# Ledger of designs, part 26: VH-VL binders against E3 SUMO-protein ligase pli1 (pli1)

Target 1, 154 residues: E3 SUMO-protein ligase pli1 (pli1), of Schizosaccharomyces pombe (o94451r108to261)
Amino acid sequence: YSRPFAPVVHSRIRFRKSPFYDILEQFNAPFVVPACVGTRNTISFSFHVTPPALSKLLNDPKQYRVYLFSTPSETIGFGNCLMEFPTPQMELRINNQVAHANYRRLKGKPGTTNPADITDLVSKYAGPPGNNVVIYYMNSTKSYSVVVCFVKVY
Key: E = the ipSAE of ESMFold2; O = the ipSAE of ESMFold2 at other seeds; V2 = 0.75 times the mean of E and O plus 0.25 times the DockQ between their complexes.

## First folded at step 17 (VH-VL; framework fv_spartalizumab)

Design y1 (from w6 with light chain Y100W; at its last look DockQ between E and O 0.88; V2 from the best seeds 0.00; counts 0 for: pae E 2.5 > 2)
Fold by ESMFold2, look of step 17:
Structure y1 (fold): chain C 154 residues (1-154), chain A 121 residues (1-121), chain B 113 residues (1-113)
Amino acid sequence: as target 1 above (154 residues)
Amino acid sequence: EVQLVQSGAEVKKPGESLRISCKGSGYTFTNYYMHWVRQATGQGLEWMGNINPDSGSTNFDEKFKNRVTITADKSTSTAYMELSSLRSEDTAVYYCARELYEDSYGTFDSWGQGTTVTVSS
Amino acid sequence: EIVLTQSPATLSLSPGERATLSCKSSQSVLYSYNNKNYLTWYQQKPGQAPRLLIYWASTRESGVPSRFSGSGSGTDFTFTISSLEAEDAATYYCQQYYYWPYTFGQGTKVEIK
């Protein structure tokens, strides 16, 4: 009855470096968005902005932002992960408000998808209730892992 | 090698103003908050305030808010702290300190050598 | 404002002994949602700036000797030097970085007999 082999668990995703921002902190363990072929799916999870990050967000909101990242789950153990959303037709809601981001993937140009800037939708108060993330999507042929991160923008 | 080099010791009289410089080298100056912390002789450490050197945004402990000015010059990688209306109680060593950039931000991994300021009549 | 209270004020010990320092916070510096304590320990020798030793209450900074360690959570924290060396004579400060203004404990002076 003993378990022959535990699944690999990754607590952090290491994205490819960007000249436009630096990732300073990851707020949640990677949340899995399962593959969903020929049907629709909805997932939800929560995250909390840390108190020190909140201080910087309130003090300098032009430079300190909250970004939502996504990458294929199969790649998260290897580093240099590329930004990719499950499908371009997905809807992202933060605290029941629609986030407006470009989910579009340019053909022939890998790594052209930007993370979603959700800063204006996140709670500016530490502690409960935190922030709720809902993703509506369909026809995702891969499993994706999603994290929300604190970033500095250049 | 990260270095923070502060201006030299000063002797002041009550009512005068103090201005200390802190030049950062060996890192990207604009990526890190710079903090000012003072320590009276034989006493503990006291946080005064900070600056984001890129934007110029500042934040202060309430007890210093009307007397302290913190600025930064990106072109010379230098932060400045000015304390006005000096009292003998302001006699202290004044430090600049760099905040950690990633993950552990809010802690100070590099400190200036300190600037000794004596305020006496 | 979060107040940090250190004890004892002075600790006088012989080389090779274990030093145990306490830091108590007036409110929790544990963020329950990431399970991290926003508490740092510094060492300060006479005439020098503070040196970062421990952050997140228990994580040792790179290049810090393994005899230095931190533990505790929430409001009660402990800093330990497992086997004192002569160069460890210094004042040790805890600091919270949960909210601005950042605050420091008043310090514990460690003396070597």
Scores: ipSAE 0.545, ipTM 0.827, lowest interface PAE 2.5, mean pLDDT 89
Fold by ESMFold2 at other seeds, look of step 17:
Structure y1 (fold): chain C 154 residues (1-154), chain A 121 residues (1-121), chain B 113 residues (1-113)
Amino acid sequence: as target 1 above (154 residues)
Amino acid sequence: EVQLVQSGAEVKKPGESLRISCKGSGYTFTNYYMHWVRQATGQGLEWMGNINPDSGSTNFDEKFKNRVTITADKSTSTAYMELSSLRSEDTAVYYCARELYEDSYGTFDSWGQGTTVTVSS
Amino acid sequence: EIVLTQSPATLSLSPGERATLSCKSSQSVLYSYNNKNYLTWYQQKPGQAPRLLIYWASTRESGVPSRFSGSGSGTDFTFTISSLEAEDAATYYCQQYYYWPYTFGQGTKVEIK
């Protein structure tokens, strides 16, 4: 039985399951952060929190959070993706406010990097203009795909 | 298999309170918002409120806000709805319903069997 | 509060006929940024709890027969049964899940002649 062959566009990233949170919804199509060596680069994109997610986020903000995830773009099609930021030499801003996250990865220990909890920086309003994400970075040897997700934390 | 089992039918007098239980099984009770919906005889469905059974956080339709209490017991996987100061118009079938956990949350994929409540003098 | 108005109140049709039900929302339930309509259709047979059929206005729940379908966007929605069967005699409700409080249409009763 031959499979239809077409270029695969992945609209959703399947991350490895975590005992610390469940991913409930992905807010944006994966946004590519290109490889960049020897110079600074800036990328930006936007996302919108959906109305049902906003209801839960406002009702129970201790358990319902907004996380930013990143994984090497080359791994998306295989599922079980591991959380990894493009480079420790980066700054993440949400709505022009600096997000405080640990961007370091531990060599030889895949899956030890936590997604960035950006909940306190996200607009608590479902309408325009949404939320702006800016990443300033240097020296990423790979292309990365970034998504913002609605999660329940434990 | 997912099941929501409600407590049995009740006959009440005006001014009394009712309390209906809804026991969930076959799923992780604390992951899913539980909702309460009622239906008067020959009428449509009316949303009353909900609870996050993990945190205990609740929301209510404004018309019930001062009369409805919704609680959950994690240890028994049971949600409760109490309606006070009953009136004849509170005669209805009361349902609990489970909200989907991810993606299309806000829709109800599992319902209890319903609890018939009659309020008459 | 988002009010859903269904029409007609009652449909009486013969087996094999096409049933068309309308649900009209007082406010849009389309989120333009993801292009999804937060509208659900339920079936309720006499003496039973409602059964989920359609979510996101047009997506059929698993195990729901293909004769059931939904369409529409924004404020105007349609539910269709392509070829009625005797077991389809029921009341059908739309529900919005855009904002709390969630609300239901008043129902359309489908009767088989």
Scores: ipSAE 0.621, ipTM 0.838, lowest interface PAE 1.9, mean pLDDT 89
ESMFold2 (binder alone), look of step 17: mean pLDDT 91; pTM 0.933

Design y2 (from x3 with light chain Y33W; at its last look DockQ between E and O 0.91; V2 from the best seeds 0.00; counts 0 for: pae E 2.1 > 2)
Fold by ESMFold2 at other seeds, look of step 17:
Structure y2 (fold): chain C 154 residues (1-154), chain A 121 residues (1-121), chain B 113 residues (1-113)
Amino acid sequence: as target 1 above (154 residues)
Amino acid sequence: EVQLVQSGAEVKKPGESLRISCKGSGYTFTNYYMHWVRQATGQGLEWMGNINPDSGSTNFDEKFKNRVTITADKSTSTAYMELSSLRSEDTAVYYCARELYEDSYGTFDSWGQGTTVTVSS
Amino acid sequence: EIVLTQSPATLSLSPGERATLSCKSSQSVLYSWNKKNYLTWYQQKPGQAPRLLIYWASTRESGVPSRFSGSGSGTDFTFTISSLEAEDAATYYCQQYYWYPYTFGQGTKVEIK
C-alpha cells in the first residue's frame, strides 16, 4: 500500500452559526497566517467583491457587510469553527487603511470574538485593483486561516 | 414547501392601475429578495424590478421606473407590485420570483403561478 | 444594460436527438477573479412558470436531470439537452445576474416532432 497520497484541502471555512449575521459568500480561499513566536511577521493577500454582492452592498449597506474572519488552521476541516484572531498584538489594514476591530480573545469564553467589519474600507467597484489585506502581527502561537466574507447582518 | 401565491387575473382599461400581491410561505420571507418579471402573450420574460422585503429597498428597470411601485409587508409575508398608467402593451402574465439567499444569489429558485393582466382599449 | 440574444428562435427535433441552444451576451458576464459566469438557464413549459435549471453557466440545480448541461464563458454560452425527451418540449431562457437590470434572452422554443 505505497501508491497514492492525496492531501485533504479545504476551500471553505464553516463557522459556528451566529444570531447576529449570516455568511452569504466567501470571497477568498483560506489564507494561512503562520505562527510567529518571539518575532514580527507581515502577511498580505487580496480579495474581490463579486458583482451581485456589490449590488446588495451598495443598495442596503446597513444589512449587507463585509467581514474578515479568522480561525486556527488546525480546525478548518471540522465545521463549527470559532472566530479567533491570531494575536491581540496585530494590526489589520484594508487598502492601506487601519481597520478598527477588537482582536482580544476573552479568557474562558471561546467563540465570543467578533469578526472585523471592514465594509467601509472595501472598494465599492468591481474589477481592478480589488482589495488588499495586510496583517502585521507578533506572538501568534498557532497558524490561522483568514477569509473575507459577504454577510447579512440582523 | 416554499410557495409563492399571487392574486388572481385582472382585466383593465388603459390609464388604470393594477396591483398584484405575492404571498410567500415555507421560508423566512425577509431573507430573500423578491423580483417581478412579466411575459407578454407569446413573448419572452422581462425583469421589472425587485425589493429587499426586510429593508424595503428597491431596484427597477429604467423602463418602468416612473410607473412601477414595489412594496412588501413583513407581517403578512406579502410583496406587492403596482403598475400605473396602463397601456395595451402592458397586457402580460406577471410573475413574482424569489432570489437565492447565498452563493449564487441573483438567480430565481421559486416562482409564483403568474397573474394574467389584460389591458383592453 | 447587458443584452442577451438567443438562437435559434425555434428548434424542432425528434426524441433522442441532441438540442443545442445559444445565448450571446453584449458584454462579459465572467468575473475573472472567481472564474464564475453570472448566467442562468430556465425552462418554461406551456402554462407554467419558469423552472431554474442551471446557474453559474454550467452548475445544475439539484433535481435537474444530467441530460441538461450548460457551457461557455464570457459572452458565448451554450445549453445542451444530450438526448431529447418528449417532456423537454418547452421554451428555454438565459438570464444574466451580473448587473442590474437583470435581463433575459428572448427564448428558444424546443418542439418535439
Scores: ipSAE 0.654, ipTM 0.856, lowest interface PAE 1.8, mean pLDDT 90
Fold by ESMFold2, look of step 17:
Structure y2 (fold): chain C 154 residues (1-154), chain A 121 residues (1-121), chain B 113 residues (1-113)
Amino acid sequence: as target 1 above (154 residues)
Amino acid sequence: EVQLVQSGAEVKKPGESLRISCKGSGYTFTNYYMHWVRQATGQGLEWMGNINPDSGSTNFDEKFKNRVTITADKSTSTAYMELSSLRSEDTAVYYCARELYEDSYGTFDSWGQGTTVTVSS
Amino acid sequence: EIVLTQSPATLSLSPGERATLSCKSSQSVLYSWNKKNYLTWYQQKPGQAPRLLIYWASTRESGVPSRFSGSGSGTDFTFTISSLEAEDAATYYCQQYYWYPYTFGQGTKVEIK
């Protein structure tokens, strides 16, 4: 049974437009990475590449990529969200393989963090079991929302 | 305004080849897959194939694979479809169609005016 | 190849009546993980190019009147015009975009008596 005044659930995150890529599709509902102060945490979730996206990815893998995005959960309702990872003290794994990304934040320069390009770790099959994401992290002072998107890069 | 403007009607003889152009305007030509769909008079729509205009990658319905060539010229924002070894059953209206860019890509949001091709001896 | 079969071939109705068109797919076009059906409906009037009406089986394209709707899932799909207007006389096609080659149904011609 739902309670009155339930929080608004945002199904799509609207990131600030980038001159380096266009976001074509979001594969998963935003997944919450809870704050974790003074301790360690692990989260996991799944996503699935859609059949039309898979066709483009297989045909033109240099132009079509799969990116993992993150932004503070508190901001997702306002649009123009900025790319920011939960903490520099984290490890991202896709299908049991370590993703190599720069998790560093630059103070005074919001929106300078690049999403993680996970394309080479994503299953090239539309059927089960899909793709598994695991995030190991510590010392995140905020809750973050994470999505995996299909992008065209320039 | 997005527009797809096709080359004019053609009358052909069996065994000849046809080449239809489709010029896109009002959008970033290289971002959108271009498709070719034909329709014989009074009949349904038949997908022939497509192209990624940026990379040149193509896909074809198998029935056309060795007769159809699809190309694109990025500098003129123009796609081309060539069909060789024409037969009378190739008499049709030929359309170019632009694929949606995001979310529901694979469906066609803009179509050319059509090019009528008649193949008769 | 995914074959789409439409019925009826022709539907002749009066203004204000409800039109119901069927499209049946030889294979499922439902991606169960996102629950979306990769099926599109087009309208084509004589002498004109097709017009996109519905994608994802049930989502109306921008500027399409609300009397047009789509439903169904997997292999069985329905397109409905809730109250026919004279301008709705056209042939309607379903199309799948799950896998290449993309395919169309053979069309249903809707006529106004």
Scores: ipSAE 0.613, ipTM 0.845, lowest interface PAE 2.1, mean pLDDT 90
ESMFold2 (binder alone), look of step 17: mean pLDDT 92; pTM 0.939

Design y3 (from x3 with heavy chain Y33W; at its last fold request DockQ between E and O 0.65; V2 from the best seeds 0.71)
Fold by ESMFold2, look of step 17:
Structure y3 (fold): chain C 154 residues (1-154), chain A 121 residues (1-121), chain B 113 residues (1-113)
Amino acid sequence: as target 1 above (154 residues)
Amino acid sequence: EVQLVQSGAEVKKPGESLRISCKGSGYTFTNYWMHWVRQATGQGLEWMGNINPDSGSTNFDEKFKNRVTITADKSTSTAYMELSSLRSEDTAVYYCARELYEDSYGTFDSWGQGTTVTVSS
Amino acid sequence: EIVLTQSPATLSLSPGERATLSCKSSQSVLYSYNKKNYLTWYQQKPGQAPRLLIYWASTRESGVPSRFSGSGSGTDFTFTISSLEAEDAATYYCQQYYWYPYTFGQGTKVEIK
């Protein structure tokens, strides 16, 4: 039975446009990283590179990259989302390899955080087993939504 | 606003080469892969190959690999296709086609007007 | 390479009738992980370049009339014109974009009686 004010589930996140890249495709439904105050948490999910994206990536790996994005869950659906990691106290692993990115937040400088370039850790195969993402984190005061996207870099 | 304008019709003899241009306007030329597709009279469409105009990377159908050259000139927003060692079976209309940029890339959202090439002895 | 086979070769119908075109792929063009079919339909009117109608097997391109639709998954695809109009006389092609080389069906010619 329908209910008033049903929960909204967004299938896509619209980030603020960047002069440094264009987002060409989102590989996964936004995955929620719950708030975690005063404790540790671990989340994991999978994504798969699509066959057409893989073709472009293999042709031109300097121009085509795979980026991991994050934004506060409360902001999706309003457009112009800003890139922000859940907490500086986090570790990102792609296929059991540590990704190195700057997780730092700077007060007064929204939208200055770069997405994580995970291209070199991603399987160069469009079928199984896909790619596993694991985030270890602590002290995130908000819920975040995470997507992995195919991008063209300028 | 998006336009792909091809060079004019050509009549060729067997053994000669052809070179067709395709000028793109109304969009950022280097963002979109350009494809070449031909159609013999009364026949279907046949993909020949493509180019990333920014990097110069190309892909070809194996049947054309030894005879086709695809290039692009970023400064003039123009792609070129050359087909060598022509034979009567190469008589066709040749199209350039622009690939979609986002999401469903691999589909062609804009096509040139076509270049009719007749190869006869 | 992925071979696309269209049927019928020619379809002759009266205005207002429903046109149904088939495209069968020698290999699946469904990516099971995103559930999208990498199949496109084009319309080509006499003397013109092809026009994109449908991508992802069922997604209508902007400006394409709602009487045009696509369905199917994996290896079997259908293109439908719900109520045929005189301007719909054309040849229709399916295309796969799953892997290179990209390939087209041989076409279905739709004629108005």
Scores: ipSAE 0.747, ipTM 0.882, lowest interface PAE 1.3, mean pLDDT 90
Fold by ESMFold2 at other seeds, look of step 17:
Structure y3 (fold): chain C 154 residues (1-154), chain A 121 residues (1-121), chain B 113 residues (1-113)
Amino acid sequence: as target 1 above (154 residues)
Amino acid sequence: EVQLVQSGAEVKKPGESLRISCKGSGYTFTNYWMHWVRQATGQGLEWMGNINPDSGSTNFDEKFKNRVTITADKSTSTAYMELSSLRSEDTAVYYCARELYEDSYGTFDSWGQGTTVTVSS
Amino acid sequence: EIVLTQSPATLSLSPGERATLSCKSSQSVLYSYNKKNYLTWYQQKPGQAPRLLIYWASTRESGVPSRFSGSGSGTDFTFTISSLEAEDAATYYCQQYYWYPYTFGQGTKVEIK
């Protein structure tokens, strides 16, 4: 006798549509950034840019970008997810270089946080070792799921 | 509904140049790379090159790099392929093809009707 | 350049028979990190433009009958028509989209006796 159903693990995150970009491909399975209150935490994972995405990126780097997205893990599977970073008290590194992003939410305007544009830090070849993501953070009251996506910007 | 409509059949002499148009409709023209593929009578398909209609960026098969020019006009949603120094071996049907936008981009989800070009002495 | 070699050149079969087509790539078109094969199959009926059937080696395009299937990985790929219908008389092409230049196989012509 098996369980009625297995826990659902969503391999793809659907974000609310933006007038400023289209998401063309998700490069990694969602990576969980656990809640962490009153202490520091570090997580890391890797992703790889696919060969067809790389060709577009190299041809037109103003139009094609690599964005890092985050959303509360609890919201996945319940409709379109909003972009939100785990905590303003964080540092994102891509291939050991600090990424520039605004981690702060606008007061009273949930879902107004932009994803991080990490394009200039991403390896421009399809082979090993890929791209390493490290997040240093503290005071995240929820678990977050993180994906890196290929996007076309307007 | 996506449509790609190409210019009509042409008869050319060796040494002349060829220019084929491909008008896209029913979609956002500038979002999709446009490709050119030819097929000699009774033969297989041969990829020639492509263009990003928004930026004008192009890629070509080395076999054609000195003879092929690919352009696009955003205002008319029309792509063009020009092949110079024509030879009898360039006798073929020429197709434009639209690349998929997301996930499996690099595959062609819509094709023009083809333009028959005959190069004869 | 990645060369795709198809075999046989021609298949002549009766309605209801199974057609099996091969496509071999000179280099792997498998991206090991996502386990996707960047290989596509097209159908071209006489006097018509090609029609997309299968991408990622085995994923059917919307509206493509289930009798069409693809399999294989890396350098060796197979396209199958499980029970031939008269309308399946066509030439079938594989195409790689791993990197430029994109290339096609030479085609396999399927004829109905």
Scores: ipSAE 0.741, ipTM 0.878, lowest interface PAE 1.2, mean pLDDT 90
ESMFold2 (binder alone), look of step 17: mean pLDDT 92; pTM 0.943
ESMFold2, look of step 19: ipSAE 0.737; ipTM 0.877
ESMFold2 (binder alone), look of step 19: mean pLDDT 92; pTM 0.942
ESMFold2 at other seeds, look of step 19: ipSAE 0.724; ipTM 0.874
ESMFold2, fold request of step 20: ipSAE 0.712, 0.700, 0.685; ipTM 0.867, 0.860, 0.859
ESMFold2 (binder alone), fold request of step 20: mean pLDDT 92, 92, 93; pTM 0.944, 0.943, 0.946
ESMFold2 at other seeds, fold request of step 20: ipSAE 0.738, 0.727, 0.731; ipTM 0.883, 0.873, 0.875

Design y4 (from x3 with heavy chain S57Y; at its last look DockQ between E and O 0.09; V2 from the best seeds 0.00; counts 0 for: pae O 12.4 > 2, placed apart)
Fold by ESMFold2 at other seeds, look of step 17:
Structure y4 (fold): chain C 154 residues (1-154), chain A 121 residues (1-121), chain B 113 residues (1-113)
Amino acid sequence: as target 1 above (154 residues)
Amino acid sequence: EVQLVQSGAEVKKPGESLRISCKGSGYTFTNYYMHWVRQATGQGLEWMGNINPDSGYTNFDEKFKNRVTITADKSTSTAYMELSSLRSEDTAVYYCARELYEDSYGTFDSWGQGTTVTVSS
Amino acid sequence: EIVLTQSPATLSLSPGERATLSCKSSQSVLYSYNKKNYLTWYQQKPGQAPRLLIYWASTRESGVPSRFSGSGSGTDFTFTISSLEAEDAATYYCQQYYWYPYTFGQGTKVEIK
């Protein structure tokens, strides 16, 4: 019954539409950031930017960006996901450089957090080793799933 | 019909600058990157750089970065390539070629006729 | 930079024979996420600009005769003319569009005897 190959196309997170950007491509399978109550945790993963996306980033960086998205893992598959980071006290590093983004959300207003714009930290080389993502965080009561996407900004 | 029409042949001396035009017709000029590729006599093809005509942003092979300027004029559907500080090694046929940047499936599907440039003292 | 090496340098064959051209890449041009090989084959006749024949390693451009085909993946690619015609005398180039700078193989000249 074992199959040597199955389509990977279904490994995608559907986020709520935004008037400020369109998601064009997801670069990685959703990566789980596990809960960690009362302690610190570190996760890391890699992604590659496709050659067509890199070309657009180099030729039109005002309009084409790379965003890092996060949503509670439990919400995936149950409709459009909202942007939410594990904690406001997290640190995100891309290729060993600190990303400066606002991880806070407004109380009572889910989905008020913007994805992190990491464009200027992304390697402009399509081949190995790709781009490395490290998240340092603490006191997350939920698991989160993280994807890096190619976007068009308005 | 898609056409890329380049400016005519040139003879240059070392140290001078070269400017070649490439006018596109029969398509939406701003939907395609414009690339410049050269070929010395009896030699292979060498990519020099490109431009997004919509935004004006460019990329260059590092060997040309300090000598090449690529521009585009949307109103005339024309791209330009300038190469400064010419050397005899720059003697080649210079081509413009387009690449679809939206919904791309291939690279250079249309080429200009070529511009022969001779650099000699 | 991704180096493409073509072989042989020259093929001299009779009409109706099969031509097989090799292109080897110093680095994979297969992007694992989308499973596409970013490799193109061109035909160039003397005094003319190159003509696109095959893209994504194996997809024929519109209007290209079915005797032209491409195959391979990753670093090793082949281009085949199944039954040579006199009009096929040309130099054939592979080109990668995986990443900048875009690079070409040095070419394989096909001659008809």
Scores: ipSAE 0.006, ipTM 0.553, lowest interface PAE 12.4, mean pLDDT 84
Fold by ESMFold2, look of step 17:
Order: C-alpha cells, then structure tokens, then sequence
Structure y4 (fold): chain C 154 residues (1-154), chain A 121 residues (1-121), chain B 113 residues (1-113)
C-alpha cells in the first residue's frame, strides 16, 4: 500500500549575524527572484505568520518584528549570507501596500543594506490565503532568494 | 530514525534543582523547536516551554516564572531543561518533544522516553 | 490562555464499538490565513510517551490506522475510533498549538471491556 509523502522541510538561509536583530524563524522557503536584464519583471508569493509567532508580535511589538530578507541565490550554501536586494529599481508591496525600505546596493560596501521591516503591513487578522508579497523590479543581473523572517530587535 | 533520548530518573529534595538532557538524532536538530512537557502521576500533560535551537529563542508558560531555564547545544544536538526551587508538586515525568518550527505541520511528532523525577521530603 | 475541556472522563466499551471523544476550546483555534485548526490528538498508553495521532484537527499522522479520525472546527472537536481494538486502550489528549502557552485537555481514558 501507499505511504503518505514525507514532510516538506524548507531550506534555510543563514545570514551574517547583526548586532541589531536576531533571526528567530523563517516563514517561507526561499523564493527565487530571477535575473532580469534590460527589462521589467513582477513576482509574487505568499507567507503566513504562524499563530505562536503572531502571539509574540502582539504581546511585544517593539521587540518582535517581521523582516523581509534577500541575498544572491548563488550564495545560499555558504552561510554568513549578506543582505542585498536585487536592484535599487524595485518596489515591494505587502498586502497591496507599498513597503518603505532602502533598496540601494553599494558596490564597495557589501552587507550595508538593511532588511525591510514589513511588520506594520502584515495583517494580524486578515483572512486567507495569507500575506501577499509582490515585487516589481528591473535590471537585476543575478537571481536572488527572498525570505520573510520573524526577528527580535535590539 | 528519529530519536529523542533523555537523561535518567532523579530523586530530589525540596529546594534543589534538576537538569534534564534530551539528545536528538536522526534529523536536523536546528529545524525543530524542542519542547518540555511534564505529567504528574495520574494527571494530564502540562506544557512548560520550548526553544528554537538555531536561534536560542525561548518561550515559557508563566506558571514557571523564574524557575525554568531551557537551553540547547547545537554541536551535540542536545537540549536541556533546568527547574529550580523544587517542590513536591514538581514530582512528575518530564518529556522532551520536537515540533517543526517553520510553519508547523504537526505538533509533537516525536517524544523522548520521559524522565521520572521524584521530589520528596 | 486557551482552555481545552475533554469529555467524557472515562469511556468503557467493547471491541468493535465506536468511541467518540469531545474536546471543547475556550476560544477558536482556527487560523483564518490558512484555514487550519491548530488542534492535535495524542494517544498515551501506560508507561509510554504520548503518540501523535491527528494534527490540524483532522489530518492523520503517517502510520496511524484509518479507524482513528478527527473532526470539528473553531471551538468544538471530535475524535473517533470507528471500531475499537484491544490495543486502543489508552488515554487520549487533545492539545492546541494555536497560541502560547500550548495547552492540553485533561484527557479521556478509553477502556476495553
């Protein structure tokens, strides 16, 4: 007879440690944002904040946040990944609202880019199918992997 | 084969502390929360708290305020629970149990064998 | 905290009979984003650790016999053993994993006559 499928285990991105926050959970499998040279592209995906994490968010919103991270897809296996957005020419929307983040990449200063704090855009009580992420972008020379994480900030 | 192996039974006096270990094998230790649950004789199950072994992030039931410490050692795939200022009411079997921390698809899908702790005057 | 109330406390039945266990939650454990009920059923035999049977209220864990089933949503949940076998003598616990602290029902002991 047949057996149920094995559980899905999401691969994890290990970012370089930051004095400003700790990554506590990763909510989604890394989503690939393909390279897009000389043209425009749009991608979308969804994620869910788990109820236990949401409980902590509601109880202590100054310290517990939801951040969106990005890193070049080719670097995932190294560990110590650096935060970098695909291109400064992008717009991030969470649940149809524009997120405000500095998308600028600095060629001589790797790791200077902050993740996007999207906490205030995540609906605590919105119905299915979950939180919607849309990225409009152009002129990304590499593929990037994107994850949404639960963090504790200092 | 997933296994959670706990340290052996303990007999304690009131006011002492206990420290129970739980070694995980057969899986990626840092992909799962480790939980601690206890059960007094003839009673139900009581959740005590958990840890994300990757980040060190912990949660506790308020009932154990200031008495429980949960830690994990990634290099040995071992979680620890310490309970201080023991009372006779702490007499129970203590279990560790794992849960997938990324979008839980189940609850406690693997349990340790239990550690019997007796606290008597 | 979310309180789970199980009934009956004890259920004594013959082999082949249908067992029906209730678990009522003091607040909803249905998460609207994914439409899942964060409720689990465990079996515990004397001298053993609990065994996961059902998660998401109705999803059977791998290797669990089909005679075990769960149903319900929100605050009212039911666990059923469609045809009891001698090996099913155990205490059954519901548990919510919706909100910290995680909590268990007080248990229903199923005895086989």
Amino acid sequence: as target 1 above (154 residues)
Amino acid sequence: EVQLVQSGAEVKKPGESLRISCKGSGYTFTNYYMHWVRQATGQGLEWMGNINPDSGYTNFDEKFKNRVTITADKSTSTAYMELSSLRSEDTAVYYCARELYEDSYGTFDSWGQGTTVTVSS
Amino acid sequence: EIVLTQSPATLSLSPGERATLSCKSSQSVLYSYNKKNYLTWYQQKPGQAPRLLIYWASTRESGVPSRFSGSGSGTDFTFTISSLEAEDAATYYCQQYYWYPYTFGQGTKVEIK
Scores: ipSAE 0.058, ipTM 0.681, lowest interface PAE 6.2, mean pLDDT 85
ESMFold2 (binder alone), look of step 17: mean pLDDT 92; pTM 0.943

